# Miniprotein binders against a7ua95r516to809, part 130

Target 1, 294 residues: a7ua95r516to809
Amino acid sequence: ASLSLLSISDLVPDLQFIFFWMSNAIEILYFIQQKSPAYMQTIELMDDKAGSKESLLSATISANEEAMTILEEVIMYTFQQCVYYITKTLYVVLPGLLDCNPFGTEPSSEQCRRAAGVCVCAVCVMPEAVRRVVSVFQTTSDLLQQYQVHSEIQSQMFAYLFFFTNVSLFNQLIDKGPARGWFQRSRVLQIQASVKILLDWAKGAGHNHLAQKFFAKFCSTVTILASPPQQLSQMSWKALCAEHPSLKPVQLHRILTQYQLMAELGPLPIWQPSSEDEAYIYRTVDLLESFENH
Below, E stands for the ipSAE of ESMFold2; O stands for the ipSAE of OpenDDE; V2 stands for 0.75 times the mean of E and O plus 0.25 times the DockQ between their complexes.

## First folded at step 10 (miniprotein)

Design bxq
Fold by OpenDDE base, second read of step 10:
Structure bxq (fold): chain B 294 residues (1-294), chain A 81 residues (1-81)
Amino acid sequence: as target 1 above (294 residues)
Amino acid sequence: SKVRIEIEVEGPPEVAEILAQVIRWLAEEAGAEEVEVRVEDGRVKIEITGLSKRMALYLLAIIAYLALKYGVKVRYEIEEL
């Protein structure tokens, strides 16, 4: 099936099944972890009275360990499957976020399914491209809440999804941005506004800290590119490194080089990397972010 | 306390029947007092009575794993007796 036809709504039935088992497995695991110590203590007391020590306690411990192992495998598998399906959907909709004009009055023709009539909620007034991205996250949130998934697992899910989103958007912007004109000031301001809408949603959904942490690299890139030439040309390499610690030296150097070309600025000695960073600015392997190690 | 578990298996009939037999066997080994298997509307329903809550939880963990492995949908309800 063409990835272009995959919507989050089409995945909901499969996701519901996965979330059901994930939630159940977590609940069962938690129950075993809480009750096992008391139960083992009771068995120990019974074994001490019966004089036949080791067999029942050992068998009970083994059975608990086996059950816990199976439950942990179920949790891990279901988590991975959720991430797999949701990230596929994100992969399809994320490019639209870079191309959208949030200042355009495109009437959202899609009525909010949550309200009878014209909904003026924050989601309904969003640009279509932003709304599609938010819809993926909102659907994920709604499913996690519907199945009462443990808060720690919810946090881990959103952490990964924000990480994936940041890597995807950052890599697309760095790699394709110059060719697609995304480094032009007008386009950068559109991207900045779209990202702000997404961050505002994340804040409203209770994920402000995670969003700030995991979008830091993309936000830093957009902030630099959105900066007026007069302001940015007064900032030293060292100051920019300090203000944008999420960016590697090679990434910052690439952004500044492309900014210079776009703004038709001559060579700026103030942006020259420090002697310490000079070796790192040529590490092109570190330019794009990896989806690995999360 | 003892529990009653109702399990519904939805999937290919061949897989659902095999899984039902496995569930029956597991329930009996777990000390179930009664295990009933019925087929309704192309779904396999299993009713298990007389398990301890602990053994029921272990059984459900195994069923969850098997359901995922075989790609079948399983639903369950637990009632304390």
Scores: ipSAE 0.021, ipTM 0.380, lowest interface PAE 4.5, mean pLDDT 85
Fold by ESMFold2-Fast, scan of step 10:
Structure bxq (fold): chain B 294 residues (1-294), chain A 81 residues (1-81)
Amino acid sequence: as target 1 above (294 residues)
Amino acid sequence: SKVRIEIEVEGPPEVAEILAQVIRWLAEEAGAEEVEVRVEDGRVKIEITGLSKRMALYLLAIIAYLALKYGVKVRYEIEEL
């Protein structure tokens, strides 16, 4: 038995059912939207000769409105269920990405000999922790393709999954990072390399724009923390705010404070927040991102 | 394997006709090879052929939901082809 037997593979049968429902509901809704005007015109012609108290057209409008409402509810429900199961799986695997060493141990001599054409000194392969996260995204992509879900809905799905991943990773790094040692330079560089693998997957899958948009906060955080002291100490608070607009002043201040501590730097005046930002930082009650603000 | 589905909708004529049209749309989008709708003795009858059994079961589940919402009675029969 396992404490968390919630692999994406275990959910595939349930997800197939839900994706099928969602895909069909979307297609039906679009069909009704496209064909309804022509159908209504036909009914209106029939009504022109009828002497009935209640028109067929009026009844048809009511029925179509109700049918569209039902389909929208089915789409919303099935979309929420897909997101629920997928994000539940992501939540379990994402912390592993922060402890992952993407460079691992060097490949065996036998492996290097067999891969002579591509083996220089060390072969870089996707780490297991990163593979688990990528598998969730790949399975989602495969299901969307299998059930021919429209590109707009596919984009909305990945927008939410990237949003969830970004918030989860950012919150864990900021909240638990000090105790876990995740702000140490060696670990930040490992995190940066792992995130690059994930972003490269997103680019290959056609989701580069979504990944750039929804991972901006976590990417900014990792970029700052991975910066050499020589480089980062030359950047003012204003310059950092301009270069990393996804970070709130309170978040940037926390990141710089951790960086200063890890690099054993004394106070740097150039990293002092502006008077306006400092006032905002002191009144801000919540440092972490909300999962509800997508 | 492919199946044949026969559906019978009973209820107010306007509602039953609209639901029958929605069922036709559903079946055609699901990949049905043939969909026939006819009205007989105050009931709307729909015959769908060429859907896989999996697709047919999903379609019937959606129809059951719509029937409950519209307040009509739906009866169906599935035959392996």
Scores: ipSAE 0.000, ipTM 0.218, lowest interface PAE 10.5, mean pLDDT 75

Design bxr
Fold by OpenDDE base, second read of step 10:
Structure bxr (fold): chain B 294 residues (1-294), chain A 81 residues (1-81)
Amino acid sequence: as target 1 above (294 residues)
Amino acid sequence: SKVRIEIEVEGPPEVAEILAQVIRWLAEEAGAEEVEVRVEDGRVKIEITGLSKRMAAYLLLIIIYLAAKYGVKVRYEIEEL
C-alpha cells in the first residue's frame, strides 16, 4: 500500500490490539514487582520443615524472574510496534507542516465529529496540515488513556514521537529548505506559527516539558531564521552558541550561512566560529540528525 | 465481575502447605473477600472468593509458574459470581 494513503485512523484497530496487550503486560509486571518481595519474605519467615523452605524460595525467585523477563519482552515488542506504526503515519504528514500557510483562511472542510455544527475548538481552527499532525498525537494520547497505560510508558512514547518529529522536521528543513524556499522570511514565519500551534497543543496535553526538550533543535533553527537581519547581525558566534545550545557548531554554521545567502548579507566577522569550534564546523556527518541513539 | 477460584495442590504435604499459605497471602493482598484452605485426601484445596477476573488471572499466572518450577501439580476451577 502506498505510504501516502496511510492515515492514523486506518491504523486504530491494529493499535488498539497492541495497546491492549501492552497495558495488560505492564499491569501484570507491576503486580509481580510489588508483591514478590513481600511474599518471598513471608516464605523466608516460615518454619523450615525438612529443608523444603529453601527449595520453594529458590523456585519462587526463579519463576518470578522468568515471568518478569517474558513480560518485559512483551512490553518492549508492543512498544516498538506502536512506535513503528505511529511514526509511519507521522512520516507522511510531517512534510505538510513545512509547506502550510497557517495564516490562510482555508475553510476547515472536515466537520468536527465531536460537535453538532461548526466546532470552534482549538483543533478545528487549526490549518489542515497542522491538524493532521496533531491528530496523530491526539489519537495516540486517547489510546494510551483509553487502555490506562502506565504514565511512565506514556511519557516514553511521547518522548520518542517528539524526538522523531524533531529529527524529521530539522533534517527536512536543513536539507531541502534552501531549495524549497523555506528559508525565506515569510515562509519561516509560517513555519514558526505552525510549530507554535503544535507546542501549544503539547502544553495543553500535559507534555510541555517533553515538547520543549525534544523540539529544542528545530525550534532553535526556526528562531534563528525568523530573527530580523538587524537583530541577528548583532549577535556573535559565541552568543548564538550560548542561546542555542541544542545546535552543533556545524549545524549553526550551516544555518547562518544559508541565512546570509537568503538575506543577501555580506560576510559577517561577528559570526566567525571560535578557534575551538573551527574544526567542528566542517564535520558534515554531524549536520543532519540521526534517528539512532534514542 | 467477581470470581470464585478453587485451587487444588497435589504434592508433598510440606510443600503443598507452604504453597497454600503463599497463595492465601497473595489472594488477600489482591483483594479477595474470603480465602479458605482445606486438606482433603492428602491434597490441599484453596478456595478464593471475591477476586476480580483480572486479579484472578494474575494470581493464576504466578501459581502456574510456581507449580511448573517446583514440580507440583496444580488444578484450578473458576466460577463467575
Scores: ipSAE 0.021, ipTM 0.469, lowest interface PAE 4.5, mean pLDDT 86
Fold by ESMFold2-Fast, scan of step 10:
Structure bxr (fold): chain B 294 residues (1-294), chain A 81 residues (1-81)
Amino acid sequence: as target 1 above (294 residues)
Amino acid sequence: SKVRIEIEVEGPPEVAEILAQVIRWLAEEAGAEEVEVRVEDGRVKIEITGLSKRMAAYLLLIIIYLAAKYGVKVRYEIEEL
């Protein structure tokens, strides 16, 4: 089956087939793991010549290992396909998150308009751009639950989706942020609020630990940019690095440098590295995050 | 030694076709020399040649499990080569 890249809703039928086969492969793997010991025990109990029994046991073990390897490959392949198409959908909707305003937004969904009156739904306080991102995560969660995919695989999928979201948002903010005005304090506060909505969704979905781990770099970045200039100027380079261990020295230096320029602080610099700090910052380190390196 | 397996899947066409494609993939990855899938008289027929006897047994176990789970009927015949 071919998958569409239009929207998450358009992908659901195709994703259903992939989740169906992933779930089946996982269950078959479990079935073989459960049946194999009982079958080998049956061979052990057979009234047979020792040499014949030993050969049959060896053959069964070998065949079992081969079958399990094949099923693990199916699970890996279907997992990678799900991640591939879901992350392509995320990539399209994520830039909107950096450009939306969650403060004072009006309800944008027809669902909230139908429920006009006392607003009790999260969508009524959520920007459309954030809703699109949450919808991708929620649809993924719904499909994993519908096909009863093992919780460990669900955790691995959300770990990767959060990782991808973090890297994508971080790279866009670092690469395009200054030109797009995203480094301005007012915009950073909007971004921070939007990210908080995603983190709150993750907590509600039972993925708080994964969200805390995999959003650390982007969260550190927006925390720094949202910090008052006076607070940052009072911290040493060592203290800043210690508070934001998820950021590479060159990334932290880039963020601080751009923040100083965008804040237009005039004669008071936010932060200046020592010669020793500068040498440390400019060691061989890539500015943008790579999926291969994380 | 090597075996030849002939499988017929009977059930809802969409489910039977998907199951047949998964069986094809599993058989090819398991080292089958030849795998043929065709629809004939409203049934999905799968012919697998060249699997070891042990891999054939495991593939059939998987097929029987899937058939029972998804409510399709499977008939099979094995011939030792």
Scores: ipSAE 0.006, ipTM 0.265, lowest interface PAE 9.7, mean pLDDT 74

Design dg0 (at its last look DockQ between E and O 0.92; V2 from the best seeds 0.82)
Fold by OpenDDE base, look of step 10:
Structure dg0 (fold): chain B 294 residues (1-294), chain A 95 residues (1-95)
Amino acid sequence: as target 1 above (294 residues)
Amino acid sequence: SLRKRAEELERKAEELKEKVEELRREAEEEGAPEEVEELLKYAEEMAQAAKWLARLAEIALERGDPRLARLLLRAAKILLDLAELLIKEAERLLE
């Protein structure tokens, strides 16, 4: 199937098996971790008949350690498989978020319509492009809950997914934004509203902290671009750096330069980088975010 | 084959669980020390975990993931070997 036709719903059957293996492996791992100390203590307290105690203890320790190591590999393997499939679907739907007009009237999701007629749930009132992104996250959440995956693993998965989403959206905005007109104020406001819907969902799903952390760069970029020229022109380079610490100097400089061009502003000395940052604004290698840094 | 190995491990796990139950009955009849019961309980739990791992491996094979299956079977084997050692120690303590 072409990547363009791949939906998260199409992957659910495969993901279910992966989550099943992962959840069971975690359960068995924790079982061993919880029980091993008690059983080792029991063996340690046994009468040493013919020196068998030490041998048994050593064998028990070795077996438990080896089993746990293998189970950890299983968990890591299944985790990576989940992330691979989920991010593949995100890659397809994320570009639509930048082109979305959330202020338009779009139909509610078919799933909720069938169940309740007119559903006013948060997902049903979302623009289609936003709903598609949220659907990936919601499906992931539902599967994690269905298979009772340990909370720490859930947090790690959402951390990575939000990281991936931020990198993808940020890079697209920086790279394609000027050409696509996404730096125009009206378009920026649409993007800002769409991102807010996504963040509100994340908050409602209990992932507010992770969302705030991992979307910081994209949110900062959108916030700067959404700022009125009268307001932004009064902010110094230093003030902007302080307010948006998630942005590298080269990134901030690029954003401001494109903003200046879009707003038809003359040169603004107040936005001139500090002498300390001047060397860094030309590091184009640092302009786009890397997927490997997580 | 990996499938045959999975089935063998699952069978072995069940055999060990049956052996544990047999030894529990003997231990109760003889008034064996609490240590024997603890060893047998540990052996049973390891055998049960191994059985689940073997089943998970079978599912992995059915889904076309022999790598995952091999990992699961390896873990199952380790736990079964441990269960056997625990059972042997319990038997020794009952003699």
Scores: ipSAE 0.831, ipTM 0.948, lowest interface PAE 0.5, mean pLDDT 91
Fold by ESMFold2, look of step 10:
Structure dg0 (fold): chain B 294 residues (1-294), chain A 95 residues (1-95)
Amino acid sequence: as target 1 above (294 residues)
Amino acid sequence: SLRKRAEELERKAEELKEKVEELRREAEEEGAPEEVEELLKYAEEMAQAAKWLARLAEIALERGDPRLARLLLRAAKILLDLAELLIKEAERLLE
């Protein structure tokens, strides 16, 4: 079968239609909300000679509320459609972040000079895997701005995209990291650098608060794995929990014990949880994150 | 049939907007109360919104999304019925 990798560029035509409907539904909803109070005040002040005033008020209120409810459903439907298509693209491109090397990305200097002309550094700074993820975020941002989607909806879109990105990367790192060699120090530093590029994009796009909030779990994990294991072994369980509050006890314990094993420090875990935390560190149902948390 | 329904609602919206303009001329000539002009203004704006929703539904049908089209047409019908009610009240007050 001749299947190509799904890219955000392939989805732009479909997304343009969805954002078109979303934007128009929002505009009409806002129009009804802004007009309704003034007109209802006018009806309330009417002379009620034929006894029709209360019936007219009731019908007007009911019509406005029902129409607004339907428009909210349209907005939710179109938002969910956007999220579905965009996250399908993200799911395909995100694993590459864990395998790429942002430090040694030096394509052929001759090809780089010919392609770039004046600005040769731009091609060598961002590896292809990171560029594919940034392209999804940037294209989404451009479309939201093009269709003048309300800033609250734009923030909700990126909150979910960052949430999805965090869940996808965290679950893969926890589940497949040791077998894939992603816990090796050199690879962790490469992963950390790649994530820094994403965080810089989010800051420049005006989404720094959202990125700090929704990437916290993955970033905490990478921070632990980037720490020398001897330094971690000197910290108490209580101190590690306080330093990484975004990680559930089972997640923190699993990361620490797997990292200890890879570092060949010994067979027994050094980090002994408190008696209250012991009940939580063996709950494997809490180990992986759900995409439905948001 | 959804396409025929969307076309019907768009035509009805235009008819109601024309009726509003006719009644505005009558109200101005007769020196009607301020309430009549406000009802007619409201009716015109609701008919215009219904027209937009019907057109959006036609586009959704062209794209093969009848679920979205049904939602848009339900909203359009509600606003159009409100516009018609407001016009009837304005007519009553002009008598």
Scores: ipSAE 0.751, ipTM 0.930, lowest interface PAE 0.6, mean pLDDT 82
ESMFold2 (binder alone), look of step 10: mean pLDDT 90; pTM 0.891

Design dg1 (at its last look DockQ between E and O 0.91; V2 from the best seeds 0.82)
Fold by ESMFold2, look of step 10:
Structure dg1 (fold): chain B 294 residues (1-294), chain A 95 residues (1-95)
Amino acid sequence: as target 1 above (294 residues)
Amino acid sequence: SLRKRAEELERKAEELKEKVEELRREAEEEGAPESVEALLKYAEEMAQAAKWLARLAEIALERGDPRLARLLLRAAKILLDLAELLIKEAERLLE
């Protein structure tokens, strides 16, 4: 677990080379895909005086397929390198979202006042912890645009970065929340507000659909924890499962148990799992999320 | 060794591009079929792509990534072998 030494700005030179290789591999792959069919069609229409046309066609198909397979491996390799470096930076800055107070009284940052006089930009009004996370995402977006990376690859990269962010925040909340006081209602409301700022950035950057999809588990958790006790106590287990399908039974049960404890709603469980879910509420192997995508 | 291989593939790619230009001039002078020109265009484009891949591999070696360099050189070699095959067929058809 390293701290402040993993700044995204320190990694930009290395990331520039990796995006350079990725972008070039994509371009060459696209070139082969676009040109190969036309050339093979021309060869197919060729007069076959010596009887070598079938051998030539077979060899060209084999070479193109093998070259494209290797280029796809290059793209995957460089993608994985980008994700590795970017997520190491995210890992360092994400915990701060759970501790920050977005309702603080500080009028503006010293940096924003110097740079813009009286001008207030969206980045300058963000809590510092949120700004650090947004900076990682914005830098990534800027690099992807700079190297004109194919839009499908850009979407896949942000899908994984949002997935990583969701898993990291959810696991830390579940694992460290009791000791850090993060289940207290005032803290949950602060966490909810901080995440809203991050989600607003994602919407403004054109990634709203990805953020909605991949933050669902963490957002559901915070929504439940932010609910007033009178409202939440009226909801059945089945209704909560239906409203929050991203949560596994063990996860929902743990969240409700912590909620009941912190709201001091007595020792007897309020929410009774369905008979089919009772087998699953103690599966601790399913409590924390894996960083592996499936 | 990998650097020597990358330089060799880049040199070979340039040699094949020069060969293609020579054969295209010959094909035009002799009024060769459209298929010969298509083979030569294909070969030139494959040799050019291979040259770019070899250069990218040289950069990867300078940055200390021999795994990336090996992948790039394997792709370059395949495209050069294809270019050479296409050139050989074009030469046969011009005879």
Scores: ipSAE 0.767, ipTM 0.936, lowest interface PAE 0.6, mean pLDDT 85
Fold by OpenDDE base, look of step 10:
Structure dg1 (fold): chain B 294 residues (1-294), chain A 95 residues (1-95)
Amino acid sequence: as target 1 above (294 residues)
Amino acid sequence: SLRKRAEELERKAEELKEKVEELRREAEEEGAPESVEALLKYAEEMAQAAKWLARLAEIALERGDPRLARLLLRAAKILLDLAELLIKEAERLLE
């Protein structure tokens, strides 16, 4: 199937097996970690008959360490597989979020309608484009809970997914935004509302801190673009840098330049970068975010 | 084959669990020290974990992931070898 037709629902059967392996590997790892010290202590306290205790203890330590190392590799491998499949689905649905008009009347999801007639749950009232993104996260959450994956691994999973989402949305907005008209005030307000729905979901799902942290750059960009010209034109470069520390100087400069063009503002001396930042505003390599090193 | 290896490890795990139960009965009859029971319990738990890992490996093979299967089988083998050592020590202490 073409990537364009791939939904998270199509991947659920494969993901279930991966989560199954991951969860079981974690359980066995923790079992070994919890039991090993007690058993080693027992061996250490045994009467030493013919030096067998030391050899047994050494063998036990070595076996446990090796087994745990392999299990950690299994966990990492399965984690990477999950992330790979989930991010593939996000890649498909995320562009729709930037084109979404959340103020339109869109029908609720068919699944909830069939079950309860008119469902007014938070997901059912979402615009379709937002719902598709939320569905990826919700499905991930449901699978993690279903297989009782350790909370730390759940946190790491959502951290990466939010990171990926932020990078993807930010890069698309910066790169394609001017050409797509996403810098127009009306469109920005739509994007802002759509992101708010996503953040509200994340808050409701218990991931508020992670969402705030990892969406900071995209949210800052949208906040600046949503600001009225009369308000934003009164803010200095230094003030904007301080208010939006997640943005690199080159990124802030690009946003302001595009805002100025869109709003048909003349040159604003107040937005002039500091002498310290002037060297950095032309580093185009730092303009877009990287998916690497997370 | 990896499948044959998985089946062999699962069988071995069950054999070791049976051996533990046998030795536990002997230990109870002889009034063996608590250390013997601890070794046997540890061996049983390692054998059980190995059995689960072998089953997980079989599923991985069925799903077409021989890399994952090899990792799981390697871990299972390590735990079974440990279980065997623990059992041997328990046997020695019962003599």
Scores: ipSAE 0.834, ipTM 0.950, lowest interface PAE 0.5, mean pLDDT 91
ESMFold2 (binder alone), look of step 10: mean pLDDT 90; pTM 0.888
ESMFold2, look of step 12: ipSAE 0.741; ipTM 0.927
ESMFold2 (binder alone), look of step 12: mean pLDDT 89; pTM 0.886
OpenDDE base, look of step 12: ipSAE 0.834; ipTM 0.949

Design dg10 (at its last look DockQ between E and O 0.84; V2 from the best seeds 0.00; counts 0 for: SAP 72.599 > 70)
Fold by OpenDDE base, look of step 10:
Structure dg10 (fold): chain B 294 residues (1-294), chain A 95 residues (1-95)
Amino acid sequence: as target 1 above (294 residues)
Amino acid sequence: SLRKRAEELERKAEELKEKVEELRREAEEEGAPEEVEALLKYAEAMAQAAKWLARLAEIALERGDPRLARLLLRAAKILLDLAELLIKEAEYLLE
């Protein structure tokens, strides 16, 4: 199937097996970690009959360490597989979020309509493009809960997914935004509303802190672009840097330059980078975010 | 084959669990020290974990992931070897 037709629902059967392996491996790992000290203590307290105690203890330690190492590899492997499949789905649905008009009347999801007639749940009232993104996260959450995956692994999963989402949305907005008219005030307000719905979902799902942290760059960009010209034109470069610390100087400069063009503003000396930042505003390599090193 | 190895490890795990139960009964009849029971309990736990890992490996093979299966089987083997060692120590303490 073409990537364009791939939905998160199509991946659920495969993801279920991966989550199953991951959850069971975690459970066995924690079991060993919790029990090994007690068992080793028992062996240590045994009477030393003919020097067998030390050899037994050494063998026990070695076996536990090796087993735990392998189990950690299993967990990492399965985690990476989950992330791979989920991010493939996100890659397909995320562009729709930038083109979404959340102020339009879109029909609720068919699934909720069939079950309860007119469902007014938070997901059913979402615009379709937002709902598709939320569905990926919700499905992930549901699977993690279904297989009782450890909370730390759940947190790491959502951290990465939010990171990926932020990088993807930010890069698309910066790169394609001017050409697609996403820097127009009306379009920016639509994007802002769509992102708010996503953040509200994340808050409701218990991931508020992670969402705030990992969406900071995209949210800062949208906030600047949504600002009225009268307000933004009164803010200095230094003030904007301080208010939006997640943005690199080159990124802030690009945003302001595109804003100026869109708003048909003349040169604004107040937005001129500091002498310290002037060397960095032309580092185009730092303009777009990287998916690497997370 | 990896499948044959998985089946063998699962069988071995069950054999070790049966051996633990046998030795537990003997230990109870002889009034063996608490240390023997602790060793047997540990061996049983390792054998059980190994059995689950072997089953997980079989599923991985069915799903076409021999890499995952090999990791799981390796872990299972380590735990079974440990269980055997613990059982031997328990047997020695019962003599």
Scores: ipSAE 0.702, ipTM 0.900, lowest interface PAE 0.6, mean pLDDT 91
Fold by ESMFold2, look of step 10:
Structure dg10 (fold): chain B 294 residues (1-294), chain A 95 residues (1-95)
Amino acid sequence: as target 1 above (294 residues)
Amino acid sequence: SLRKRAEELERKAEELKEKVEELRREAEEEGAPEEVEALLKYAEAMAQAAKWLARLAEIALERGDPRLARLLLRAAKILLDLAELLIKEAEYLLE
């Protein structure tokens, strides 16, 4: 549908109906999957007085399989609708994370910035941009719990939302970072602090494993960019690849190139790709991530 | 129309559920084999699930989602046809 640019609050009434259908389809699917075999076993033990037992059993198996297949389609359809509307709101609010300052203003945020991008002081506040993203995740969590959606489906929902968040933030950073000044150290530390707030939400919500798995590429990027120059310049290309396996060679090369420029470490490349990776560092088709998992 | 189809399937599900309850009472009074009770319990479960699916489809139509409604009604039809088959077998065994 054309519901782009809407806030999550505007979509809640429609999402409630979609979660209602999804939850009910799951319960009916569960009923067929878990309870019908017992009934079928009693049919298998029937005395075959009319010679109809084999036909009855065959028809029962076929009907159960067809109905379950259709219910799985209902669940997938409603899941896709939820994801579509939720990710449209995420797409609108996620770029703001790259521009916000989680360290606050008064009292001064210098102590939080001196703490290297951790929110360890009482003066840090959640910026509006971060609150908008957390609101999307929290509203989704509340709806899933309200409709008692099966925990496996809840996990799949957040796996996709975290995947979408990672791709969106990574692509924006790589694509627009030079023009927007997002590779500057102070900005990177602000981004790192903002992402920590999201990771803390995910941990508190019981999704820590999913967040760590699906945010890996963006988190690796920010970790590299936030590294002190003395530490990073002493790491080999091989060591960086080993520490950040989520980054493709072209991505790591681009990140290091921007880092070297921003940190004013001279014009000569510090990091020499391995012979195996040298062929891949200029593959610009591999630079940005796809929103379609492949 | 799709709305007319949903209403027909819900009515049929209600009719089959009532028929099952009538046959279960008859089977109990006659001391019918355990097989008859098992078939009727299964038929009742299928008719009940189909009734719920038809109701969900009606709601989907009211909200303007005919694709969802069509899927739900296909599943409802399959379960009702199974319920009818189970009822026919139970009736035969009561003879």
Scores: ipSAE 0.716, ipTM 0.917, lowest interface PAE 0.7, mean pLDDT 84
ESMFold2 (binder alone), look of step 10: mean pLDDT 89; pTM 0.882

